# Designs tried in a protein design chat: VH-VL binders against Protein broad-minded (TBC1D32). Part 3

Target 1, 124 residues: Protein broad-minded (TBC1D32), of Homo sapiens (Human) (q96nh3r1119to1242)
Amino acid sequence: GIHPVYFCSTHYIEMLLKAELPLVFSAFHMSGFAPSQICLQWITQCFWNYLDWIEICHYIATCVFLGPDYQVYICIAVFKHLQQDILQHTQTQDLQVFLKEEALHGFRVSDYFEYMEILEQNYR

## First folded at step 1 (VH-VL)

Design x01 (framework fv_axatilimab)
Fold by ESMFold2-Fast, scan of step 1:
Structure x01 (fold): chain C 124 residues (1-124), chain A 119 residues (1-119), chain B 107 residues (1-107)
Amino acid sequence: as target 1 above (124 residues)
Amino acid sequence: EVTLKESGPALVKPTQTLTLTCTFSGFSLSTSGVGVGWIRQPPGKALEWLANIYWNDDKYYNPSLKNRLTISKDTSKNQVVLTMTNMDPVDTATYYCARGYWSYAFDIWGQGTMVTVSS
Amino acid sequence: DIQMTQSPSSLSASVGDRVTITCLASQSISSYLAWYQQKPGKAPKLLIYAASSLQSGVPSRFSGSGSGTDYTLTISSLQPEDFATYYCQQSYSTPYTFGGGTKVEIK
C-alpha cells in the first residue's frame, strides 16, 4: 500500500545507518537530530514534496513489488546519496533545513537498486 | 595550536599488554565531531589504522585486531588511551595518535612512539 | 574491507617535474579519500581531504582529483622538499585503509 510503514522500527533504521553509513550516523548524532525522524517523515508523506512525481512512482512500485522493508532501504540509499552534503551541513547547524528543503532534488531510485538489494541480502 | 604526543614503553616482551597514552592540547574531545585515532607503521611498511574514539564515546576498532584492542578517553585530562593485549614481534611498529575530525581525515598527528616487541 | 591499491610503488623525478600518483579503491568510496605526505622519521602530514580539498597551509602545487574508485594526487612542479612517501586513505567505511605508499625519489 500507500503508507505501508507505520510499524517501521526506529531501531532498525538507526542500526542499519550506523552499520552502513557510520559517518552519516555520527552527523545526525552530532546535530541532535534523529535520522529515524526524517525517515519516518519521508515514508509517512511518501516523499511528497521531497522527490519529483516520477521518483515517487518508482518508490511506491518498489515497495509494492519488493516488500515494505524497501521503505527503510530507500531511506538508507537517500543518506548514501547525500553523504558528503550531510557531513558539510553538520558544521553549519543547518542539517534539518537542508534535508527538508534542498537535499533530495536529483535523487533517482533506479541508481540505488543494486545497493538496496545488497542491504536486503545482508540485513533481512 | 593543536598538538598530540604519544607516551608508553619502548620495549615490550611477547605476550605482554601494551598501554599507550595520547596527550593532546589545543582542542577538546567534548567538541561535537572530534575524535582521536591510533595508527601504526611497522618499519619500512605502510600505515595501518587501529582504532578511533569520538566526542560521544563511540569507539571503532580494526576488526582484525578488535579482540586485542581497547580504546578509552579521559576528557578532563585531554588523554586517549589504547591498550593492546598479547603483544607479538610482528606488532613492532611506530604508533601514532592523530586527531580524526569526524572520520574525514587525520589532520594533526603526534610525533609517534616506537614500540619494539622482542624477548 | 576496502582495499586501496596505490601506483606506482616508487618513482624517480627531478625538481620541476609534474608527478602523478594513483589510488584505486576495491569499491566506490564516494570521494572519502585523503592524501598524506611522510618524510623519513616523521609523522604523516595531511595534504588533501575529501579527494580534492587542499588542507590549510599546503602549497597549491598539490592537487587531488577523482571519483568513485579512481583517485589521483598531482604535484604540478616538484620541489626539493617534496621528496617523500605519499599515502592515500579511505574514510568511507571502517576499517579505514591506507594504500601501500608511493616513494618519490630524486632522479
Scores: ipSAE 0.000, ipTM 0.546, lowest interface PAE 14.3, mean pLDDT 83

Design x02 (framework fv_axatilimab)
Fold by ESMFold2-Fast, scan of step 1:
Formats: sequence, structure tokens, C-alpha cells
Structure x02 (fold): chain C 124 residues (1-124), chain A 120 residues (1-120), chain B 107 residues (1-107)
Amino acid sequence: as target 1 above (124 residues)
Amino acid sequence: EVTLKESGPALVKPTQTLTLTCTFSGFSLSTSGVGVGWIRQPPGKALEWLANIYWNDDKYYNPSLKNRLTISKDTSKNQVVLTMTNMDPVDTATYYCAHRLYSYGAFDIWGQGTMVTVSS
Amino acid sequence: DIQMTQSPSSLSASVGDRVTITCLASQGISSWLAWYQQKPGKAPKLLIYAASSLQSGVPSRFSGSGSGTDYTLTISSLQPEDFATYYCQQANSFPYTFGGGTKVEIK
């Protein structure tokens, strides 16, 4: 389920995405598909069916040790990883299918530790 | 150790397609994290990023030029190819290919550049 | 797109001078900033990446600083080989964008 704190995270996700990845934010806005919708799906499912078990363990460990805001930072890191694929899926249906049905191939939590640390420093 | 060299036509007529090849040595595009980009510079103007390609065949394009640009790689030949359609005189520039520094989005080693003039 | 504004567009300096070039991003770029040096007729050379990390082989007189939207390249004691045009570049989001350049000229 969605904790009350996750309602606050919806605005936070969109604010961070707009600030950090404005082209991605624009692509979502143009498509009519909210980035917070896919982020909440990822978070609620702990990236089950999206990340390998080892990467799911890294996700959980990161959030446990570094704090719950890292749920958001990992979502932003995923969008950074997928940035050009997202920009190529400008139609609403195309973007939704891509993000919901395709695995997050090549995404490693450890590749984005420095990026997420910078996000924490700038937005916490 | 790492070198890149651009090749292609020096002269292109308006509406034609430009094809540029980047041949490199000292690294492989099969190595995880490796990427190559294309950057251009019109005479006396600033640098403009065009496209990136990565080891996993991920492709990134400048949105202002995306519908005109295609980037591809031949890992066995150590080559990256950039194609730009519908050339215009304003596309006259020196075109560079460069090795991308992993995780930082900076270009650490550049080719010498190839000048492309678009005129009738 | 993120716009990168460099100031000044040009400056005149003498050998031994401290030179400061600034780069302003239209939005936060989380230190995903590189600095390049370009001499006439040559390809750019990477000096600084991640806002403050010195590229291997680059003299220690070059340094980068800044965060958020505001970044600075400093040359502590200008040498004859440093007369060139300098560019900043952000890599926080696609498209990667460059500043307009700062030409460092001999007085």
C-alpha cells in the first residue's frame, strides 16, 4: 500500500524530474502520462519484474541505509538511464507500453550512487 | 592510446544527406560504459552536441535535429557512423567525434574534426 | 533545453594573471559540468569534469568550482599556452549543451 508520506512524494517526484531532467518531464507532459504514476508502480512493487533480484536487494538496502527519499532518487536515476528511450516514445500509448512492459535492462543501482548523492545534497 | 578520426565528404549540396564515419582505436564499443558522441562547430560559433551512441547500442539525439539524425556503430570495425538528412548551408561546420568519459557525460578524447561545407 | 551562459564572452589578460570564467545554467545541473579549452584550428581539450575534477595531464593551475546553477573555471597564473577559447558543457540532461565560449586574448 501507499503510505501517507508517499502522497507528498508524488509532488516531490515531479518537482525533481522537472528540475533535473526537463526534457523527460516535457515528454511525459506532452504524452499525458504522469511520471509519478510509473514511479509509484515501481516503488509499490519494489521494482519486481523490472529489476534483477540482486538490483532489487541493492534498491532495498539503499533505502534502508540512506533513507526513504532514495526511493524517489532511484526513480529519477531510472529516468536518467532511460532518458533517450523516453524521448523517442512521444505518443502517450507508446510511452506507457514502453515503461510498463519493458524491463529496465542495463540499470544498476551502483552506477547511479554518485548521481543520487548529488540529488540528496541539492534537494534534501 | 585512444584516438578517433572523422571522415566524410568536404562538400554537400543543400537537401542532400551527409554521412560521416568515426574510426577509433584504443578502446572498444563492446566494453560496458563506453560511448562515442558527435559534436559540431560552425565557423566562429559555439560547440553543438548532436548525438551519442553507447556499448549497449543506446542512442541519444539532440531533439532539435532528431528527425534528421541517425547514429549507428560497427563494433567489429571500431566505427561509429552519423547520418544527417536534408542538409542546409547553416549546417556548414567542423564535425567532431569524441570518446565519452563514463558516468560524467564529458568528452575526454576528440578526433581532429572534419570540415563540411554545404553550398550549391 | 538547459541554456549555458558564459561570462565574459572575451577578456584580455597578461601572463601571470588570475583568470576567472563563469558559467550559469538556466536550471540546476547537479555538478554535471565540464570545461574545455580550444585553440584555433584544433579540437577541444577536456580540462575539468564533474565541475571540479581535474582531467589527467591538465596543469594544476586550472581549477573548477561551483554547484547548482553557478560554476567557475579559474586559471591561477595564466601561461602563454593558455590563450584559447574556453567552453562549459552540461551533461545533467539531454541535449547536452555548451556555453557560448570565452576567448582569452593577449593584452
Scores: ipSAE 0.000, ipTM 0.544, lowest interface PAE 14.8, mean pLDDT 84

Design x03 (framework fv_axatilimab)
Fold by ESMFold2-Fast, scan of step 1:
Structure x03 (fold): chain C 124 residues (1-124), chain A 121 residues (1-121), chain B 107 residues (1-107)
Amino acid sequence: as target 1 above (124 residues)
Amino acid sequence: EVTLKESGPALVKPTQTLTLTCTFSGFSLSTSGMGVGWIRQPPGKALEWLANIYWDDDKYYNPSLKNRLTISKDTSKNQVVLTMTNMDPVDTATYYCARIYSSGWYAFDIWGQGTMVTVSS
Amino acid sequence: DIQMTQSPSSLSASVGDRVTITCLASQGISSYLAWYQQKPGKAPKLLIYAASTLQSGVPSRFSGSGSGTDYTLTISSLQPEDFATYYCQQLNSYPLTFGGGTKVEIK
């Protein structure tokens, strides 16, 4: 089953990533590290230790007002933001460490509202 | 590196209560999304899920085993304990504990070696 | 409860062959499906989760596909070390349930 804090399909995350950011999807495949793994960690922890508290508030507000699917769209937006950095970290250890240890530098939820709206329109 | 190891009695008499302990290292049950489950396998048969416990103390039990199961955790000791009451010879099986992570690899990714429990008089 | 029907129950194939194992759920499981490999006398090992995501360290010859109620594990080029029993598991709803297993023997 679905655990109470887990409302997002790992399949949906990976399908969306493959369709929208195929080079990022390929980088994860090459690294042996699943993109859904980090996404679900971000979602379950509400981006605690990844985003500043004001951005965490924006994340929560977005999901409350626009629906739980935005948990997935914001993860895709984060990958969009980090695309160039991810493509430079093709080794399994390097990519996993980068995503778990590094802050989401410069990511602002508001910078990606239009991007997420387009994702919603195209996939739901 | 992540490891799990089961411990408990190898022999149990019918009607007695079985207590199994899973001791693990390399992860914490205080981590959001993290859980440990118990799975058993009778000799030559398929895997059967028994119970899960998660970081928030949320518990799930296989209803086919009636009200015989209790799962608990001691986060500070890195241990999960399963008790099963009113043991019967048909409960003879290898019992495994395994890690499950609801926020990532939603599956049992690392398993203990298993402990064989034989139920006979 | 969701019943998982796995087929075939056993098969024998030659090294280099493509092997396909099927898992059928009694109701939709939204790709919450894992595949495990179990060698004689050993604990199961996770191969694939979320129906199609390969676990780190698992050889690329293993792949998973499917959606809804129908799922498939494929081994593109069978190797001697692939002699094992394979199990599918649904994680869509409690109780969690496993398939009956498929025993793969190399000729």
Scores: ipSAE 0.000, ipTM 0.533, lowest interface PAE 18.3, mean pLDDT 83

Design x04 (framework fv_axatilimab)
Fold by ESMFold2-Fast, scan of step 1:
Structure x04 (fold): chain C 124 residues (1-124), chain A 120 residues (1-120), chain B 107 residues (1-107)
Amino acid sequence: as target 1 above (124 residues)
Amino acid sequence: EVTLKESGPALVKPTQTLTLTCTFSGFSLSTSGVGVGWIRQPPGKALEWLANIYWNDDKYYNPSLKNRLTISKDTSKNQVVLTMTNMDPVDTATYYCAHSRYYWGAFDIWGQGTMVTVSS
Amino acid sequence: DIQMTQSPSSLSASVGDRVTITCLASQGISNYLAWYQQKPGKAPKLLIYAASTLQSGVPSRFSGSGSGTDYTLTISSLQPEDFATYYCQQYNSYPYTFGGGTKVEIK
């Protein structure tokens, strides 16, 4: 089928997040901060300044070999990784700063390969 | 050891407002990720979720009852209060409060329940 | 709202029997499912969360399985204290919803 484009990915990202991580979706909704906003920033920058270079290489390789939909699945995997931290950041400004400046320290793409494969099976 | 106990009137007349208090020990609603929910069970019927409140004052209500329900907390007293307006005989049920977590929607520790009968 | 349908509504069993209770969700709930045991006049007791994870202190004869919309609670060898009503609950989305219950009765 047709791969997500930036303007179409907003709805798709939010649909997947709501289905897969409903409490994270609720936390974003309550904060007034759209999860698709940060995901699109990550995707457009290929996680440059967010992930270590080795992890950026893993991100690119995953998308090249497994398909462009993995751009979205990796974003959901990041939210899965940050779930506990997101639920503790109750103010919009604090959540925005956390996600932009510190959140992806230590995230490893390889730790979430199985999770992303399950997402592909459930949502493709 | 986590314990919760419901308190409130055993009898309520139709059209009156019900106020139930959940008093708990062994945890604090100032702790990140902690919440308390209210669930009811009419005699011989299934469980029905009513509302949740969390440490950050996030509140969630059953949409079928949202216009009748208010949930609030007093963190210093270890209490959560549920208010339900315009009581009707069909609201006769055992009302439970239970410990929950923000990410974890399962209710792991329950109060004993308090029976509320709505009749004239 | 997500509707939870339990089958059967009641069953009769003997001590030592394998008992299976099914819970069907009206849409996918991604394993955000809990199982409760309720004895007459008592509050429900959490048995299983995340579809298959046993709550601390729950006997190993209880197990949960399933994915998507279809979930099962199994009691491998029924004991006298297991005669009770069992409820499933989804916590994938608000409002949280419970199944109608399955009463496990003595044959």
Scores: ipSAE 0.000, ipTM 0.544, lowest interface PAE 14.1, mean pLDDT 83

Design x05 (framework fv_axatilimab)
Fold by ESMFold2-Fast, scan of step 1:
Structure x05 (fold): chain C 124 residues (1-124), chain A 123 residues (1-123), chain B 107 residues (1-107)
Amino acid sequence: as target 1 above (124 residues)
Amino acid sequence: EVTLKESGPALVKPTQTLTLTCTFSGFSLSTYGVGVGWIRQPPGKALEWLANIYWNDDKYYNPSLKNRLTISKDTSKNQVVLTMTNMDPVDTATYYCAHRPYSMGYSDAFDIWGQGTMVTVSS
Amino acid sequence: DIQMTQSPSSLSASVGDRVTITCLASQSISSYLAWYQQKPGKAPKLLIYAASSLQSGVPSRFSGSGSGTDYTLTISSLQPEDFATYYCQQSYSTPWTFGGGTKVEIK
């Protein structure tokens, strides 16, 4: 569908993913599921139902204190966290179900602060 | 804007190696998400996908032919090269190269095709 | 490999007829389906991508529909220039596979 307002550029998300995690980008492309699509779902829902409440609070605090671009950097960090699993899910519906229902229960925002700081320095 | 053209030998002897070159214009194979594929069609038969190469040098091959196929690119020359070893008369076909644009995934398709080059394998 | 079974293999129709071509996948392909038109002696031309999206420059009489394993290409009012062979292709999983083709002949 057409959504009238987006806070993050789909182009920016996919350029960062391609530059930083090219095999993950290729896996999404080959599986037929757009990485920007799932990132926008995560961002618009503030990771509701994807992260536990404590991690959602960490996500919001990170974006408030470090800037809205961290919405994108956290999405890239999630893909970094899931890189091996994503490369094993080559079929689109399998990847889509994985990302929606189970993938993020182990993700901790604080584990990726250094990674995201490097992304900010390289791409801001 | 986007154009592709295949070149290579019209006649190949059994057991020889076929080398086909796809020369293109109107896009760069350094552009993220972009790929170029090879498809063949034996006379009077259906299309068969052979191989694909992406901007990041990721390569995909038809498993039925993987041991015989090599795909490579020269981004500076706007060329993609397909090599197929141990040619057999059943490999007689028109060989096409085609542009694969960046897509939202499910919109993946070969949107622009070369004219094709006929390769006959005969003793 | 995902097998694409296309039916019918050939048909004859008159100008103005509605023509429907079916493509069946051996497993769900989640709308990762394209349709191509090939005229004699020429390269294939993309008509439809993402199962139902019309490629720019393609006449509106062409439409695609379907989901899961079952997909159709419809030509609402056949024209003389539509004499061609039509192929479906799945891009859900490698190897990307084509249907056997449907030859549309104008009576």
Scores: ipSAE 0.005, ipTM 0.569, lowest interface PAE 13.1, mean pLDDT 84

Design x06 (framework fv_axatilimab)
Fold by ESMFold2-Fast, scan of step 1:
Parts: C-alpha cells; sequence; structure tokens
Structure x06 (fold): chain C 124 residues (1-124), chain A 120 residues (1-120), chain B 107 residues (1-107)
C-alpha cells in the first residue's frame, strides 16, 4: 500500500517544482508525465539503480540527519541538475527513458547541499 | 563463457530495410541488469552507438537514427534483433552487437561483427 | 550530445615506450568513460571501464586516469601486441559517444 507520508511527498514535490522550477514543471505538464511519478520511484527505491552506492549512502545520511523532507529536496535538486536536458525533451517516452536510466549519472548530493538548504529555509 | 554473433545480409540495396540478428550464449536477457547493444563502424571511421535493449525490455536509440531503428529481443531464443529502415550507401559499415557490463554502460564482450554493404 | 575529442589522432612509438592518449569530453562525464583497443579486422576489446578500472585479463601496463572532462589512457611500456587503434567512450548520457580514435603505429 501507499503510506500517508509517501502520498504527502507526492503533493509537496509538485508544489515545490512549480514554485522553484516553473519551466521544468511546464515541460513535465506538456509531456503528460507527472514529475511526482519518477520521484516516487526514486524515493521508494532509495535511488537504487539511479545513483552510485556512495551517493545512495549520502542520500540516506542526509535524510536521517536533516529530516525526511530532504527526500523531496533531493528530488528537486535532481531536477535542477537536469533542467537543461529536461527542457530539450518534447515527447513523453523520451523524457521517461532519459529520467529512468541515464539522467542521474554524475549527480552528487554534495554539489546541491546549499541549494537544498535554501529550499528547506523557503518551504519548510 | 559469454559469446555473441551477428548475422544478416552482406548486401543491401538503397531504400531497403536491414535486419540483423545477434545470437548469444552464456547469459540470459531476463536476468536483472543485463543489456545488449548495437554499434557500427564504417570502413576506416570511428565507432557509432546505435541502440540498447535491457532485461526489462527498456530500449534506447541514437536520436540521429531513432526514426529508422527498432530493437527487440526474444529471450527464449537468446536473440536480439535490430532493424534499420531506408538504407543508404553511407550506412555501409561493420555492425557489432555487444554485452553490457553490469553497473556500467561499457561493452565488455563483443561479437565478431558483420559487414553490411549498401549499393545498387 | 556529448562530444569526445581524442588526441593525438595517431602516434608512432617503439617497443618499451610510455604512450599516453588523451580524451576530452565537451561536458563533465563524472568518470563514466571506457577505453577500447581495436586491431585491424577485429572487434574492439574493453581495456578500462569507469575511467580507471582495469578489465579482467588486461595487462597491468594499461592504466586509465582523469575526472570531469579530461581523461588519459597510459601504456607504461609498449609491447608489440599493443600496436592498434584505441577509442574512448562516454556512458554518462545517451547517446553514447566515442572518440575519433588514436592509431598507435610502430616507428
Amino acid sequence: as target 1 above (124 residues)
Amino acid sequence: EVTLKESGPALVKPTQTLTLTCTFSGFSLSTRGVGVGWIRQPPGKALEWLANIYWNDDKYYNPSLKNRLTISKDTSKNQVVLTMTNMDPVDTATYYCAHRKYGYWAFDIWGQGTMVTVSS
Amino acid sequence: DIQMTQSPSSLSASVGDRVTITCLASQSISSYLAWYQQKPGKAPKLLIYAASSLQSGVPSRFSGSGSGTDYTLTISSLQPEDFATYYCQQSYSTPYTFGGGTKVEIK
């Protein structure tokens, strides 16, 4: 089943993405693919098969020490990292494929720590 | 031991469709993390990646050729099939299939390659 | 698309020489880089994956290094069987792209 905190994260992701990265939000909307859908996959799997083992450890440590909202902030940071690439994808299938298999190579949690702290300050 | 072997026509006329089959052994395309790709090399030129297929039937295509390429698998026959439509003399190349190294998209085991010539 | 530029396009060397081949990516590829060796009429052979990891069965004279956009393949003491063309490949983003190749020729 769907857990309430998991469901709340979905709505929160959409709200933050629209506020913080409106062009990315519009790209998802135009593609017909919900950004929360991929974020739920990332969160549920703890980014297994998406991030390197070391980065998965950084993700878990960040959420444990800074709080569960960082699950959402890391998802927004990923979209920030991929902003230019996402804006170039015009088809639903192309965007889905990009995000599920290749896109998160090279994403480092530490590169976006300041960005995530600002998100927490603005949206907590 | 992992082995792959390409098969298909050696000669194709312009505008025809090319169908290449990769037959493999030593692994299953139903095993999590397994993938097979196609790469080509025109005579005297660099390698060019064409397409990948994975255990979960996820498919990836080179965008420059995406509208011409179709990749599929038959796990019961240990085969991956690539089709390429509207062949042109510039598509003359050696075509390779290769096994993906798990956790990395490096190609660790390659077939011998099959030469495809496109001419009238 | 990520462009991979190899330097040099060709080089001449003698047995026992140290050979260095460079690969430059048009953007950071976070060490998602492989090196291949190809002999005339043969399929490519994987030498290095993840920028610096030696493939099983490859001689220890081969090594890879680099990060970000700049990567190198080094052959510490060239052997007769090493005369071949070498290619780098990025796997950071699709489409995967290869360098133009570096031909290592006997002097």
Scores: ipSAE 0.000, ipTM 0.539, lowest interface PAE 15.9, mean pLDDT 83

Design x07 (framework fv_axatilimab)
Fold by ESMFold2-Fast, scan of step 1:
Structure x07 (fold): chain C 124 residues (1-124), chain A 122 residues (1-122), chain B 107 residues (1-107)
Amino acid sequence: as target 1 above (124 residues)
Amino acid sequence: EVTLKESGPALVKPTQTLTLTCTFSGFSLSTSGVGVGWIRQPPGKALEWLANIYWNDDKYYNPSLKNRLTISKDTSKNQVVLTMTNMDPVDTATYYCARIRYKSGSYAFDIWGQGTMVTVSS
Amino acid sequence: DIQMTQSPSSLSASVGDRVTITCLASQSISSWLAWYQQKPGKAPKLLIYKASSLESGVPSRFSGSGSGTDYTLTISSLQPEDFATYYCQQYNSYPYTFGGGTKVEIK
C-alpha cells in the first residue's frame, strides 16, 4: 500500500520533475509510466540492484548527513543524468525496460552534488 | 511559417574564433520541448552534428570538438549563437541550424536553415 | 559513439525504379532514426522520423523500416525530383551521428 510518507514523496517528486525537467515529465506522461513509480522503487530499495554498492553507500551517507529530502533530489539527479535517453523512449514498455535494466549503471552521486545543492536551494 | 537563417563571416583565418548566429521565426525557445541544433557539412562530405540547446537552457556538445564549442540563446531575440574556437582549414564547411521539436513526437531536426558557408584559410 | 554505416554510398537508377538504402548502427538505437534528403546546394529536408513515421508533406512513395541496428529507406517509384543524397541519423544518444550518405544518381 501507499503510506503518507510515500504519498508526500510522490507528490514532491512529480512537482520537482515538472519544474526542473519538464521534457522528462512530458516523456513520462506520454509513456503512461509515472516517474514517481520508479522513484519510489529506487527509494524503498535504497537503489539496491540499481546502483553499485559504493554508490549506494554515497546515497545513504548523503541522506543521513544532508537530510531525507536528498532522497528526492538524487532521483531528480538520476533523471537529469538520463534526460536525453528518457526523451528517446516515449513508449510505455520501452521506457519501463530502459529504467529497470541498464539505465543507472553509469550514475555517480558525486557528479551531481552541485546539481542537488541547487535543487535544495531552489525548493527547500 | 517556421524559418531559420544562419549568419556569420564567410572567411575566417586559422586560430581565430568563429561566431555564428541562427535567427528564427514562427516558434519560440520559451516553448517547452523546443530546441535548436547546429550541424556542419564540409564540401562534398557527410553531415556532422555540433551542438544542441533547448528551451530550458540545457546544452549538449559533440565531444570530438574538445571544448571548442559554446552554444547560447537569446529567447527574446529568437536567436541561438554558436562559437567555435581555434579554427583550422579542416573546419571549412557549410554550417546549418535546425529546429528540434519534442511535442511532434520526435527529436529529429524537422526544419533546417539554408546554411552559411564558412571558409578557413590564410 | 554510435557509428552509422550507410550502403550503398552511391547508386544509379531510372525514373520508376524501386530504390532501397540501408543504414546500420554499431549498437541498438531503438528506432530513434531519421532520414533526410539533400539536393545539391540546399539544406537537408526531414523525410522520416522514428524509423518509419512519414513527415508531413512528404510523398507516400517514401517509407522507412527497421529496428535495433538495421534500418532501410525505400522509394517505391523513383521520380525526377528524388535524385538527391540521402542521410540517416540516430538520435538515440549523444553525440548525434549521421551516416555517410547515399547519392541517388540518374542513369
Scores: ipSAE 0.006, ipTM 0.561, lowest interface PAE 11.9, mean pLDDT 83

Design x08 (framework fv_axatilimab)
Fold by ESMFold2-Fast, scan of step 1:
Structure x08 (fold): chain C 124 residues (1-124), chain A 122 residues (1-122), chain B 107 residues (1-107)
Amino acid sequence: as target 1 above (124 residues)
Amino acid sequence: EVTLKESGPALVKPTQTLTLTCTFSGFSLSTSGVGVGWIRQPPGKALEWLANIYWNDDKYYNPSLKNRLTISKDTSKNQVVLTMTNMDPVDTATYYCAHRRYSWGKYAFDIWGQGTMVTVSS
Amino acid sequence: DIQMTQSPSSLSASVGDRVTITCLASQGIRNDLAWYQQKPGKAPKLLIYAASSLQSGVPSRFSGSGSGTDYTLTISSLQPEDFATYYCLQHNSYPYTFGGGTKVEIK
C-alpha cells in the first residue's frame, strides 16, 4: 500500500511541535488555529510566497535527497525560527494573518540543518 | 535527581531468552523528547549500543541484533524492559540502561545505571 | 554503519600531563559526539556532549573539540582521579557506535 498520510499526518506534525516547541504549540491552541493547517499549506505550495526562490530550491533538494519526512522537519524549523513572534500572537485572526502574510524573512534552510537532523534522529 | 537501576537474572543458559528491567526515578518517559537506551559491555571490551525507546514509544535497535531484541516501556511504573532471545556465551556482558536527555537539539546519555552482569554459560 | 576509531588504544601519563585522545568517524557526524569516562567496575560517566559542551559538574580541565569526522578530548592537567578508560560515542546515525576506548594508565 501507498502511505503518504504517514509523512503528512496532522497528528505527527502536532506531536513533534508539542514535543519540541511546547510554548508555540500552546500559542496555536490558544489561538484556535491548528499548526498542521499552515504546515499543510506550506508543504502543498512548496513554500510559494513564503520563502525566497533560492530557499525553495534548498527545501526541495533537502526533501529529495534526505527523504519526504524532511517536509515536516522543515515546518518545525520554521516554527523555531518564528517562535518569539508566534508567542506575541494568541488570537486566531492575528496569528493566521501573521503566518499567511509574512514572508519568512531571514529563514535559511541551512541554518536549521543540524536541528532537523536531530529531529530525524529522535523521531524517526 | 535522575537515577536508573537494572535488574534481571545473573545467569542465563544458551538458547534462553534474557529479560532485563530498567527502573528509574527523577524523570518521566511521558516528557517530550526523553528516551532510555540500553548499552552492554563484555568483560574487558568496548561499549556496544543495543536499543533506544522514546517518550512517544518510538523504538530503535542495533541492526546486528534487531531480530533478537525487543524494547518496551511502562510509563506508569517508570520501567523500560529489554528482551533478547537465543542467548549465547558471546552475549556475556554488563548491561546498562541510560537516560537520554534532549534539550534544544543537544542530547546525550547523561545518567547511567550501575549495570547488571549477565553470564551466559552451561 | 559509522566506524569510530580511537587513538591511542592506551597511553601512560603522569599527574600534571596534558593528555589528548582522538576519535575519527568513517563519515561526517555533525558534532553528534559524546565523550565518556569509565573507571574499573563502574558505569560510564558523561564528560562532553555535542563535541565541545562540558557536562555540568565535570572539571574544566576536560575539553572537547573538532568537527566533521575528527574529534579530540583534551585533559589539560591530568589528576590522579583521571586514570580511567575513555570512550567516544557517535549518535548522528543509527546504530549508535562507540570507539574502542583509550586506557589512560599511570607510569
Scores: ipSAE 0.005, ipTM 0.534, lowest interface PAE 15.9, mean pLDDT 83

Design x09 (framework fv_axatilimab)
Fold by ESMFold2-Fast, scan of step 1:
Structure x09 (fold): chain C 124 residues (1-124), chain A 121 residues (1-121), chain B 107 residues (1-107)
Amino acid sequence: as target 1 above (124 residues)
Amino acid sequence: EVTLKESGPALVKPTQTLTLTCTFSGFSLSTSGVGVGWIRQPPGKALEWLANIYWNDDKYYNPSLKNRLTISKDTSKNQVVLTMTNMDPVDTATYYCAHRRGYLYKAFDIWGQGTMVTVSS
Amino acid sequence: DIQMTQSPSSLSASVGDRVTITCLASQSISRYLAWYQQKPGKAPKLLIYAASSLQSGVPSRFSGSGSGTDYTLTISSLQPEDFATYYCQQSYSTPLTFGGGTKVEIK
């Protein structure tokens, strides 16, 4: 087995994004860039080059303590945080570069605990 | 301590290809999240971003110059190379390479001294 | 492309003055903004990243603020070594773009 922190499901990511953030899902669909692709990159890298070290520690602690599904819930929380920004990136190249290169500005794991708990309750 | 230094020709003729090398120390381009970019500045003008390369070999180019630019890295030599084709007098500028900050907000935190490239017939 | 407009293009100030430089983005850049200082004949130096975070080693008299499209660099008490040209830069969207620069000159 793979350590729980690395467990992921592309179908689960896409399903949750479509249900919770339909405008964000539509933006990805229109751009031709799969949201699960970026989520897998974030998870595989433990958000290295995207979150500061303190937030990476919070990410790891959350997944270890609350379970591997929180990898997905944190990805959805990131999309919630960036929703306005994502909707402003109308070209495929811009959206891909924005999400792959840039730090997740202002994202704090603790700001989204309530949001993630609601996701867990609704989608387990 | 992080340092970068640009090298290349000081004079290039119109239509020729420019090749610039950035040699760095104090960090590795195999380290997750680390990148190097190229920025130029014509005399008395503003800064213009050209290209970025990252630890995972991801490459990004200014779209206005994309057909002319190639960026590559040699991690064993601690070098990043930028190639620009079909040089024109308007490309006369000081060319900088710079380290991109890793996990936090992607700024150019350490810059080389710059190398002046004059394009003249 | 996101255009970055700096105001003023130049200003004259005395040591001890409070200096304010503004940077306007043509669209929201979600605080993906850096400020650089450049002295004549030298490379730019990073002062501020993420709109308001002070780079290590930069004096506390430098501060950044703003959100959305409007950003400001403030020098609370200008020192002799602060006479330079200042540039803002957005990293929100490609191509990465810089402002036109603000030259801070001796009065």
Scores: ipSAE 0.007, ipTM 0.560, lowest interface PAE 13.8, mean pLDDT 83

